# Ledger of designs, part 26: miniprotein binders against Glycine-N-acyltransferase-like protein 3 (Glyatl3)

Target 1, 290 residues: Glycine-N-acyltransferase-like protein 3 (Glyatl3), of Mus musculus (Mouse) (e9q5l8)
Amino acid sequence: MLVLKCSTKLFILENMLKSHFPESLKVYGAVMNINRGNPFQKEVVLDSWPNFKVIITRREREAETDNLDHYTNAYAVFYKDIRAYQQLLEEHDVINWDQVFQIQGLQSELYAASKAVAKARLLDLDINLASFKAVHFSPVSSVPDHSFLTGPTPRLTYLSVSDADLLNRTWSRGGNQQCLRYLANLIACFPSVCVRDEKGNPVSWGITDQFATMCHGYTLPDHRRKGYSRLVALTLARKLQSRGFPSQGNVLDDNLASINLLKSVQAEFLPCRFHRLILTPAAFSRQAHL
Short names: E, the ipSAE of ESMFold2; O, the ipSAE of OpenDDE; V2, 0.75 times the mean of E and O plus 0.25 times the DockQ between their complexes.

## First folded at step 14 (miniprotein)

Design S6h (from uS2 with V14F K21R M32F E35R D40K; at its last look DockQ between E and O 0.01; V2 from the best seeds 0.00; counts 0 for: pae O 13.7 > 1.5, placed apart)
Fold by ESMFold2, look of step 14:
Structure S6h (fold): chain B 290 residues (1-290), chain A 80 residues (1-80)
Amino acid sequence: as target 1 above (290 residues)
Amino acid sequence: SEPVKVYVVLPDGFRYIFYVRPEMSVREVLEFIARFLGLKPSKFRLTFDGEPLPLDQPLSDLGIEPGAELRIERKESDEK
């Protein structure tokens, strides 16, 4: 096991990961953020250097202060060899199994391999898998084209931390204090785009997460069909691309509105799927029944 | 040889990226794409610039350059 701390090696790793797109994109996004101030207090774990077969990004243990905050305490995984992944997963201190957490990646064996390790270790876990289409935005012109709007160009800005409550209330996985703090931290640390009304209230927005993934695109119902979602998505993609970040996203197969938006902006669908595991120890479930 | 990027457009408007080796035959590419998409290869064909690609030829012989846009289309039913 190696924890890669050298800034020169982390920069080299960032460039190496590009040759493994699309499967390395989640790890790549995390490494880019580590190399740019490390606002989510993450670290990189490898099996070997420079000839790695497995990379896992994880939260530094000192930063894991809430065992229920699986939004923040998420691992991104890329492997060239599934056996190397299983071996590394079994090492001391790679995964903190005594919390609710996520494992994320773009490779199809991730769920089965992670489940097999948990079973072999006799861990009593509930593992919830979600699988998504993976997408990436085409290069966006530096010259804005607002002809798709049905009216005048709206007030376009970014989110503030005070807007996190609205995002928490409107997100299907939100509505709790862990998610509120997570969203506030995303807004504080990473690029966002926000359309505001004349009173300054958010009406359409999008954010970026700790893996440099575009997410949480939303337009309030009363403000839909004005082109705002498209404006937000293209503006955020341009911001990311101008900073050298991937402009990547995920979409559930049945989210037709988001899929139609992505088709309309000529998003490129990737030859892989995004897999998100949420792992919940049974002790947390039994404790909730008391 | 190194894989090259091609775009594959589905009938329902999805635009996918695939990485394929130029020496792969059209048949191999079709089977690769179909496996990913959950399609039966025998029910579909690949076209380029509106023309069906011959199954037994490698992409390199057909002028398929990096960034080429292919389409995957359902064959007409022969059972009619």
Scores: ipSAE 0.367, ipTM 0.757, lowest interface PAE 3.0, mean pLDDT 89
Fold by OpenDDE base, look of step 14:
Structure S6h (fold): chain B 290 residues (1-290), chain A 80 residues (1-80)
Amino acid sequence: as target 1 above (290 residues)
Amino acid sequence: SEPVKVYVVLPDGFRYIFYVRPEMSVREVLEFIARFLGLKPSKFRLTFDGEPLPLDQPLSDLGIEPGAELRIERKESDEK
């Protein structure tokens, strides 16, 4: 195991990962955020340098940790060799197996390999697997036109940390204190877009996460079909692109509304899928109302 | 007072959004931003329009309005 701390090497790594798109996109997004002030206190773990076979991004050990917060306790993985990934995962101190955490990646073997290592370690873990369509936005050439909006010109703003409660109540993965804290941190650390009503209340929004992914977007039911979701998505994508980030997102196969939205904005559906593992130690299974 | 939005630009050009109270001192703001970014406050300074902001003055006294763009820069090591 190598922890890559050298800023020059981290910059080189960022460039190296571009040659492995789309499978490296999650790790790439994390590395980009690490290289840009590292607001989420992450680090890069490798098997070797410069000819790495596997990369894992993780929270720094010195960072404040809530063992119940799988949102924050998130690892992104990219591998050139699945065996190298298994070998690295078997090493001591690569993954904290004593917490609720998630592993994310864009490679299908990630689940089987992670499960095999957990089994080999005789760990009593619940592993929840979710698979998504992965999408990428082409470069947005123009400022999103408001002409498609029905009604008054919406006020485009940013989210405040005070808005995190509303997000936590409306996000399908939210509804707990860990998620509330996580969302507050995302709003504070990373780009967001918010449409507000005349009273200044959020009515539509989008956020990005520690992997530079458009991870959540929502429009309140009373404000749907006005084009806000499209405006938010395009504005957020453009904001990422203007900073040199790829604009990437994920969508469930059954989320037809979001799929149709993504098609309407000509988002590219990637050949790889996004895989998210949530690993819950048996000791926490009783406490984690997941 | 109500928090106001400020932009903070890193040396690499990346721009963050922070909400700060106008009555906060530059020191308090710097510490908040630096801690948030995982930076040591002692190694950085805030600048506005190319000028270093005085640490012990509130943002309100320095003409920092909502939407102002601040820069966080590494302090030049005075180790001369």
Scores: ipSAE 0.000, ipTM 0.184, lowest interface PAE 13.7, mean pLDDT 88
ESMFold2 (binder alone), look of step 14: mean pLDDT 81; pTM 0.766

## First folded at step 16 (miniprotein)

Design T0 (from S6d with D12E; at its last look DockQ between E and O 0.82; V2 from the best seeds 0.00; counts 0 for: pae E 2.7 > 1.5)
Fold by ESMFold2, look of step 16:
Structure T0 (fold): chain B 290 residues (1-290), chain A 80 residues (1-80)
Amino acid sequence: as target 1 above (290 residues)
Amino acid sequence: SEPVKVYVVLPEGIRYIFYVKPEMSVREVLEMIARWLGLDPSKFRLTFDGEPLPLDQPLSDLGIEPGAELRIERKESDEK
């Protein structure tokens, strides 16, 4: 087990991960953010260096201050060898199993392997799997094309932390204090795009998360059918691409509106799926959460 | 012999990236793509620029270059 702390090695790792796209994208996004000020206080764990077979990004132990915050307490995983992944988790204290947390990755065996480790360690956990289409944007022109708008180009800006409550109320995964705090931190730390009305209120937006994943693209119902979702998505993708980020996203199979938007901007669907595990110790699920 | 990126467009318009070797036959490519998509390869065909691709020829003989847009579509059930 190695915790990779050297900034030179972390920079080298960032470049090495590019040769493993698409499967390494979640880890790559986390490592890019680690190398750019590390605002989410994460670290990299691997089995060996430089010839690793497993890499996991995790929160630094000192940063784990809320055992209920599975949004923030998320592990991104990439492996070249699934058995090496299982061995690393079985033989070492890589994961803090005494919290509610997520495991994320783009490889099909992630759920079964993680479940097997939990069983081998005799852990009493509930594991919720969600599986998504994985996408990334084609290169976006540096010259804006706004011909798809039904009216004048609206004011484009970014979100402020005070907008987090609105995002928390509109996100399917939101509506709780942990998510509110998480969204405020994402807005403070990572790129976003926001269309505002004449009063300055957000009406359409998109954010990026700790893994450099585009998420929570949303347009208020009264402002739909104006081209705002497409404008926001393309603008955010352009921001990410100009900074060297992968401009990646995830979409549920039944989210036809988002799939149709992605088709209309000629997004590229990847030959892999995104897997998100939410792991809840039984002790936490027996109690009402305050 | 290095894999090249191609796009495969489904009938519903979803565009997937696949990496294929130029020496692979159209039959091999169709089977690989269909398996990944959960489709029966005997019910589908690959087309390029509107023309069905001949199953027993390698992609390299058919002018399929990196970034080419292939379509996977259901075979016709009747003729007119």
Scores: ipSAE 0.415, ipTM 0.773, lowest interface PAE 2.7, mean pLDDT 90
Fold by OpenDDE base, look of step 16:
Structure T0 (fold): chain B 290 residues (1-290), chain A 80 residues (1-80)
Amino acid sequence: as target 1 above (290 residues)
Amino acid sequence: SEPVKVYVVLPEGIRYIFYVKPEMSVREVLEMIARWLGLDPSKFRLTFDGEPLPLDQPLSDLGIEPGAELRIERKESDEK
């Protein structure tokens, strides 16, 4: 195991990852955030340098940790060799197996390999796998035209940390204290877009996560079909791109509304799928359902 | 040669990005797409500007440039 702390090497790594698109895109987003002030206190773990076979991004050990917060306890993975990934995962102190955590990546073998290591280590844990379509936005050349909006000119702003409660209540993955804290951190650390009503209340929004992914977008039911979701998506994508980030997102296969939105903006679907593993140790299985 | 980006549009209107080498044959590209998307390559064809692409020619010989939009379509013989 090698922890890459040198700023020069981290910059070189960012460039190296570009040559491994699209499979490295998730890790690339994480490394970009690390190289830009590292507001989310992440680090890079490798098997070797400069000719790495596997790279894992993780939360720094010194960072505040909640054992139940799999949102924050998230690892991104890219590998050139699946065996090298398994070998690195078998090393001590690479993964904290005593927490609820996530493994994320754009490679299909990630699940089988992670499960095999867990089994070999005789770990009693549940692994929940979710698979998504992965998308990338083409460069947004112009400010999104407001002409398609049927309502009053929306006030485009960013989210405040005080808005985190509303997001937590409306996000399908939210509804708990861990998620509330996580969302507050995302809003504080990373780009967001928010359409506000005349009273200043959020009516449509989008956020980005520690992997520079547009991980959540929502429009309140009473404000749907006004084009806000499109406006938010394009504005957020442009904001990422203006900072040199790729604009990436994920969508469930059954989320036809979002798929149609993505089609309408000519989003680029990646050939690889986004895979998210949530690993829950048996000791926490009873608590994670509360 | 270095891989170039192309778009592949499915019948349902989803546009995928693929990285292909200009020296790759249409067959090789179709097989690659099929592997990624879980399709049977024998049941599909690639088209460019509405014309079917010949399987045994490299993309470079067919005027396929970076950023080109290809379409993947079902072969007509299976619509029986």
Scores: ipSAE 0.408, ipTM 0.762, lowest interface PAE 1.0, mean pLDDT 92
ESMFold2 (binder alone), look of step 16: mean pLDDT 81; pTM 0.767

Design T1 (from S6d with D12E M32R; at its last look DockQ between E and O 0.01; V2 from the best seeds 0.00; counts 0 for: pae E 2.7 > 1.5, placed apart)
Fold by OpenDDE base, look of step 16:
Structure T1 (fold): chain B 290 residues (1-290), chain A 80 residues (1-80)
Amino acid sequence: as target 1 above (290 residues)
Amino acid sequence: SEPVKVYVVLPEGIRYIFYVKPEMSVREVLERIARWLGLDPSKFRLTFDGEPLPLDQPLSDLGIEPGAELRIERKESDEK
């Protein structure tokens, strides 16, 4: 295990990862954020340098940790060799197996390999796998036009940390204290877009995560079918691109509305899928008698 | 009746174990799970095998067996 802390090497790594698109995009987004002030306190773990076979991004050990916060306790993985990934994962202190955490990547073998290591280590943990379509936005050449909007001209702003509660209450993955803190951190650290009403209340928004992914977008029910979701998506993509980031997102196969939106803005559906593992140690498997 | 073990999967993908009585209504189970998780039960539904469970029926009438995996989902999943 090598922890890459040298700024020059981290910049070189960012360039190296471009040659491995699209499978490296999650790790690439994380490394870009690390190289740009590292507001989310991440680090890069490798098997070797400069000819790495596997790269894992993780939260720094010195960072404040909540063992129940799998949103923040998220690892991104890219590998050139699946065996090298398994070997690195078997090393001591690469992964914290005593917390609820995520492993994310754009390679299909990630689940099987991670499960095999967990089994070999005799770890009692639950692994939940979710698979998504991965998408990339082409360069947005112009400022998104408001002409397609129905109704009053929306006020385009960014989210405030004070808006995190509203996001937590409306996001399907939210509704708990860990997610509230995570969302507040995302808003504080990374680009967001928010359409506000005349009173300044959020009515449509989009956020980016520690992997530079457009991870969430939502429009309040009373404000739907006005084009706000399109405006938010394109504006957020443009913000990422203006900073040199790829504009990437994920969508569930059954989310036809979002798939149609993505098609309407000519988003590229990548040949690889986004895989998210949530690993829950048995000690954190809460048993409740109801 | 004796409590039975069920699995409940959250939208974020975390799986929990709950012990429920088969005679409990889906509504009662949802409300208790939501309270335990700190969620608003009015915003969520329980599903089994991809189908929403009817609120006013007992779990026993719905073929919910020990070890069944349920999902708790938001009613308005307009996540884009």
Scores: ipSAE 0.099, ipTM 0.497, lowest interface PAE 2.3, mean pLDDT 89
Fold by ESMFold2, look of step 16:
Structure T1 (fold): chain B 290 residues (1-290), chain A 80 residues (1-80)
Amino acid sequence: as target 1 above (290 residues)
Amino acid sequence: SEPVKVYVVLPEGIRYIFYVKPEMSVREVLERIARWLGLDPSKFRLTFDGEPLPLDQPLSDLGIEPGAELRIERKESDEK
């Protein structure tokens, strides 16, 4: 096991990961953020350097302050050899298994391999799998084109931390204290785009997460069919691209509105799927029932 | 040789990126892509510039350059 802390090696790693797109994309996003101030206090774990077969990004242990915050306590995984992934997790304390957390990646074996590790370690936990289409934006023109709007260009800005409560109430995975703190931290740390009404209230927005993933695109029901979702998506993609970040996203198969938006902006669907595992130790479930 | 990027557009308009080796036959490409997409390869075909691609030819013989846009579409005359 190696924890890669040298800034020179981390920049070399960032470039090495490009040769493994699309499968390395979530790890790549995390490494980019580590190399640009490391606002989520993450670190890189490898089996070996420079000839790694497995790379995992994780939170530093001193940053893990809430064992229920699976949004923040998320591991991104890339492997060249699935057995090396299993071996690393079986033989070393790479993962803090005594919390609710996520494992994320773009490789199809991730769920089965992670489940096998949990079994081999005799862990009593529940694993919830969600699977998504993975997408990447084509280069967006630096010259804005607002012809798709049904009316005047709205007030376009970014989110404030005070907007986190609204995002928490409108996100399908939200509505709890862990998610509220998570969203506030994303807004504070990473790019966002927000359409505001004349009173300054958010009506349409999109954010970026710790893996440089564009997420939580939403338009309030009373403000739909005005082109705002498209404006937000293209503006956020342009902002990310201008800073050298990937403009990547995930979309559920049944989210037809988002899929149609992505088709309309000619987004590129990747030949892989995004896999998100949420792992809940049984001890946490039993504690909740007392 | 090294894989090259191609686009494959589905009937519903979703545009996928795939990485394929130029020496792969159209049949091999179709079968791999269709199975990944959950499609029955026997019921679909690949077209380029509106023309069906011959199954037993490698991509390199057919003018398929990096960045080419292929379509995957249902065969119209197959009722089986």
Scores: ipSAE 0.411, ipTM 0.780, lowest interface PAE 2.7, mean pLDDT 90
ESMFold2 (binder alone), look of step 16: mean pLDDT 81; pTM 0.762

Design T2 (from S6d with D12E L37E; at its last look DockQ between E and O 0.02; V2 from the best seeds 0.00; counts 0 for: pae O 12.4 > 1.5, placed apart)
Fold by OpenDDE base, look of step 16:
Structure T2 (fold): chain B 290 residues (1-290), chain A 80 residues (1-80)
Amino acid sequence: as target 1 above (290 residues)
Amino acid sequence: SEPVKVYVVLPEGIRYIFYVKPEMSVREVLEMIARWEGLDPSKFRLTFDGEPLPLDQPLSDLGIEPGAELRIERKESDEK
């Protein structure tokens, strides 16, 4: 195991990961955020340098941690060799197996290899796998046209940390204190877009996560069919691109509304899928609201 | 019909999201899951609420709704 702390090497790594698109996009997003002030206190773990076979991004050990917060306790993985990933995962102190955490990646073998290591270590844990369509936005050349909007011209802003409660109540993955804290951190650290009403209340929004992914977008029921979701998605994508980030997202296969939205804005559906593992040690199984 | 999500629990306790069409038979679903997990479908059964699902019926006829939890279990005959 190597922890890559050299700024020059981290910049070189960012460029190296571009040659491995699309499978490296999650790790790439994390590394880009690390190289841009590292507001989410992450680090890069490798098997070797410069000819790495596997990369894992993780929360720094010195960072504040909540054993129940799998949102923050998230690892992104890219591998050139699946065996090298399994070997690195077997090493001591690579993964904190005593927390609720998640592993994310864009490679299908990630699940099988992670499961095999967990079994080999005789760990008593639950593994919840979710698979998504992965999408990428083409460069948005123009300001999103407001002409398609029905109704008054919306006020486009960013989210405030004070808006985190509303997001926590409306996000399908929210509804707990860990998620509330996580969302507040995302709003504080990373780009967001918010459409506000005349009173300044959020009515549609989008956020990005520690992997530079557009991880959540929502429009209040009373404000749907006005084109706000499209406006938010395109505005957020442009905001990422203007900073040199790829504009990437994920969508569930059954989320037809979001799929149709993505098609309408000519988002590219990637050949790889997004895989998310949530690992829950038996000691936390009763406390973790998954 | 549009695919719907179900939860599938493996014998070892691993739970994952699987997308199925309501018109698919239990057999078709079991075979898809088994192939994905590298299992022999002939050695396993699909259960819901602790009861084995009939192989030749569509999920829709069995009250399997989106978000339902299905379990893959070994057939009892192969433990001898």
Scores: ipSAE 0.000, ipTM 0.178, lowest interface PAE 12.4, mean pLDDT 88
Fold by ESMFold2, look of step 16:
Structure T2 (fold): chain B 290 residues (1-290), chain A 80 residues (1-80)
Amino acid sequence: as target 1 above (290 residues)
Amino acid sequence: SEPVKVYVVLPEGIRYIFYVKPEMSVREVLEMIARWEGLDPSKFRLTFDGEPLPLDQPLSDLGIEPGAELRIERKESDEK
């Protein structure tokens, strides 16, 4: 096991990960953020260097202060060899299994291999899998085109941490204190775009997470059909691309509104799926009894 | 040889990017994409410029160059 701390090696790793797109995109985003101030206090774990077979990004243990915050406590995984992934997790304390947490990646064996590790270590966990289409934006022109708006160009800005409560209330997986703190931290640490009404209230927005994933795109119902979601998505993609980020995202198969938006901006659907595992020890959930 | 990027429009109407080797047969490409999408490859075909592609020919022999746009279409139902 190696914890990769050398700034020179981390920069080299960032460039090496580009050769493994799309499967490496979540790890790549985390590594980019680590190399740019590391605002989410993350670190990189490898099996070996420079000839790695598996890379895992994780929160530094000192940063894991809430064992119920699975939004923040998330691991991104990329592997060239699924057995190397499984072996690394079986033989070393890479993952803090004594919390509610997530494992994320763009490779289909992730769920089965992670479940096998949990079994081999005799862990009593509930593992909830969600699977998404993976997308990225084509290069966005630096010259804005607002012709798709149905009215005046709105006030376009970014979110503040005080807006996190609204995001928490409108997100299907939100509505709790861990998610509220998580969203406030995302807003504080990473790029966002926000359309505000004349009173300064957010009406349409998008943010970026710890893996540089474009997420939480939303427009309030009373402000739809004005082109705001498209404006937000393109503006955020442009902002990310100007900083060298891949402007990538995930979308559920049944989220037809988001799929139609992505088609309208000619985003590219990737030949892989995004897999998100939420892992809950029996001590933290009644679901462990079912 | 090195994989090349192609676009494939799937039955749902979404255009995906795929990285395929030019020496792969149309059958191999169709079967890989169909399994990835959970489709039965025997019920579908690949088309290019509106024409069905012959299953046992490599892409390189069919004028499929980098950036080409292919389509997966459902075959007509057989009468039993």
Scores: ipSAE 0.006, ipTM 0.444, lowest interface PAE 10.2, mean pLDDT 89
ESMFold2 (binder alone), look of step 16: mean pLDDT 79; pTM 0.742

Design T3 (from S6d, 63 letters changed; at its last look DockQ between E and O 0.01; V2 from the best seeds 0.00; counts 0 for: pae E 8.9 > 1.5, placed apart)
Fold by OpenDDE base, look of step 16:
Structure T3 (fold): chain B 290 residues (1-290), chain A 80 residues (1-80)
Amino acid sequence: as target 1 above (290 residues)
Amino acid sequence: SEPVKVYVVLTDPEGLEIRYIFYVKPEMSVREVLEMIARWLGLDPSKFRLTFDGEPLPLDQPLSDLGIEPGAELRIERKE
């Protein structure tokens, strides 16, 4: 195991990962955030340098930890060799197996390999797998036009940490204290877009996560069908692109509304799928909200 | 002193606001902070200024003397 701390090497790594698109996009997003102030306190683990076969991004061990917070306890993985991934995962102190956590990646063998290692280590844990369509936005050439909006011209801004409660109550993956803290951190650390009403209340928004992914967008029911979701998506994509980030997102196969939105803005559906594993040790199975 | 987190908002020529996070020491002068931000953003510091609550920050004063607290939002804008 190698923890890469050298800023020059981390910059080189960022460029190396570009040659492995699209499968490296999750790790690439994480590394970009690490190289840009590292507000989320992440680090890079490799099997070797410079010719790595596997790369894992993780929360720094010195960072504040909540054993029930799988949102924050998230690992991104890219591998050139699946066996190298398994070997690295078997090493001590690579993964914290004593907490609820996530493994994320854009490679299909990630689940089988991770499960095999868990079994080999005789770990008693539940693994929940979710698979998504992965999407990428083409470069947004201009500021999104408000002409397609129905109604008054909305105020476009970013989210405040004080808005985290509203997000936590409306996000399908939210509704607990861990998620509330996580969302507050995302708002504080990374780009967001928010449409506000005349009173300054959020009515539509989008956020990005520690992997530079547009991970959540929502419009309040009373404000739907006005074009806000399109405006938010395009504006957020533009914000990412202006900073040199790829604009990437994920969508469930059964989320037809979001799929149609993505098609309408000519988002590119990637050939690879996004895979998210949530691993829950038996000791936490009754306490964790998944 | 320990570095503190501040936000820096840049408005691009098309009016898009981008918010960045920077870690600064309270004893740093506005000049030092501006130069640091400009270098990181690839800007010429001589062509930009920092503002707080709509007011330009004096270059030769430390942030601590100007009421810049952790979590403060600064703006970096072109000089007119």
Scores: ipSAE 0.013, ipTM 0.271, lowest interface PAE 8.4, mean pLDDT 90
Fold by ESMFold2, look of step 16:
Structure T3 (fold): chain B 290 residues (1-290), chain A 80 residues (1-80)
Amino acid sequence: as target 1 above (290 residues)
Amino acid sequence: SEPVKVYVVLTDPEGLEIRYIFYVKPEMSVREVLEMIARWLGLDPSKFRLTFDGEPLPLDQPLSDLGIEPGAELRIERKE
């Protein structure tokens, strides 16, 4: 097991990961953020260097402050050899199993392999799998085209931490204190785009997460069908691309509005799926049933 | 030779078309391309075919012989 801390090696790793797209994209986004100030206090774990077969990004242990915050406590995984992934997790303390957390990746056997590790370590966990289409944006023109708007171009800005409550109330994954704090941290640390009304209230927005993934694109119901979602998505993608980020996204199969938006901007659907595991120790689940 | 970009369209179970990006070498046979695409998408290649401009592509010919240029839009669909 290696924790890769050398800035020169981390820069080399960032470039090496490009040759493994699309499967390495989640890890790649985390490593890019690590190399650019590391605002989410993450670190890279490998089985070996430079000839690694497994790479996992994780929170530094001292940064883990809430065992229920599975949003923040998320591990991104890429492996060249699934047996090496299983072995690394079985033989070393890579994962803090005493919390509610996520494992994320773009490889189809991630769930089965992670479940096998939990069994081998005699852990009693509930593992909830969600699977998504994976996308990234084609290069976006630096010259904006606003012809799709039904009215004048609105003022574009970024989100404030004070907007996190609205995002928490409107996100399908939100509505709890852990998510509220998570969203506030994302807004504070990573790029966002926001359309505001004349009173300064957010009416349409998009954020990026700890893996440099575009998420929570949303337009308030009373402000829909004005082209705001498209404007926000393209503006955020352009912002990410100008900084060298992959401008990636994930979308559920039944989210037809988002899929249609992505088709309309000719986003590229990747030949893999995003897998998100939420792992809950039985002790936490049993408390909920008391 | 250097891989070229092609688009591959698949209709999902709800009828929505999804356009995927693949990089393929022009010397690859249609059979090799079909098997690669099916593998990535989790499809059984024996039950699917590739079409271009509405016509099934012959399995044993390389893409370069079939006028498949960079940026071409192929379809992967179930055999009838």
Scores: ipSAE 0.011, ipTM 0.473, lowest interface PAE 8.9, mean pLDDT 88
ESMFold2 (binder alone), look of step 16: mean pLDDT 88; pTM 0.863

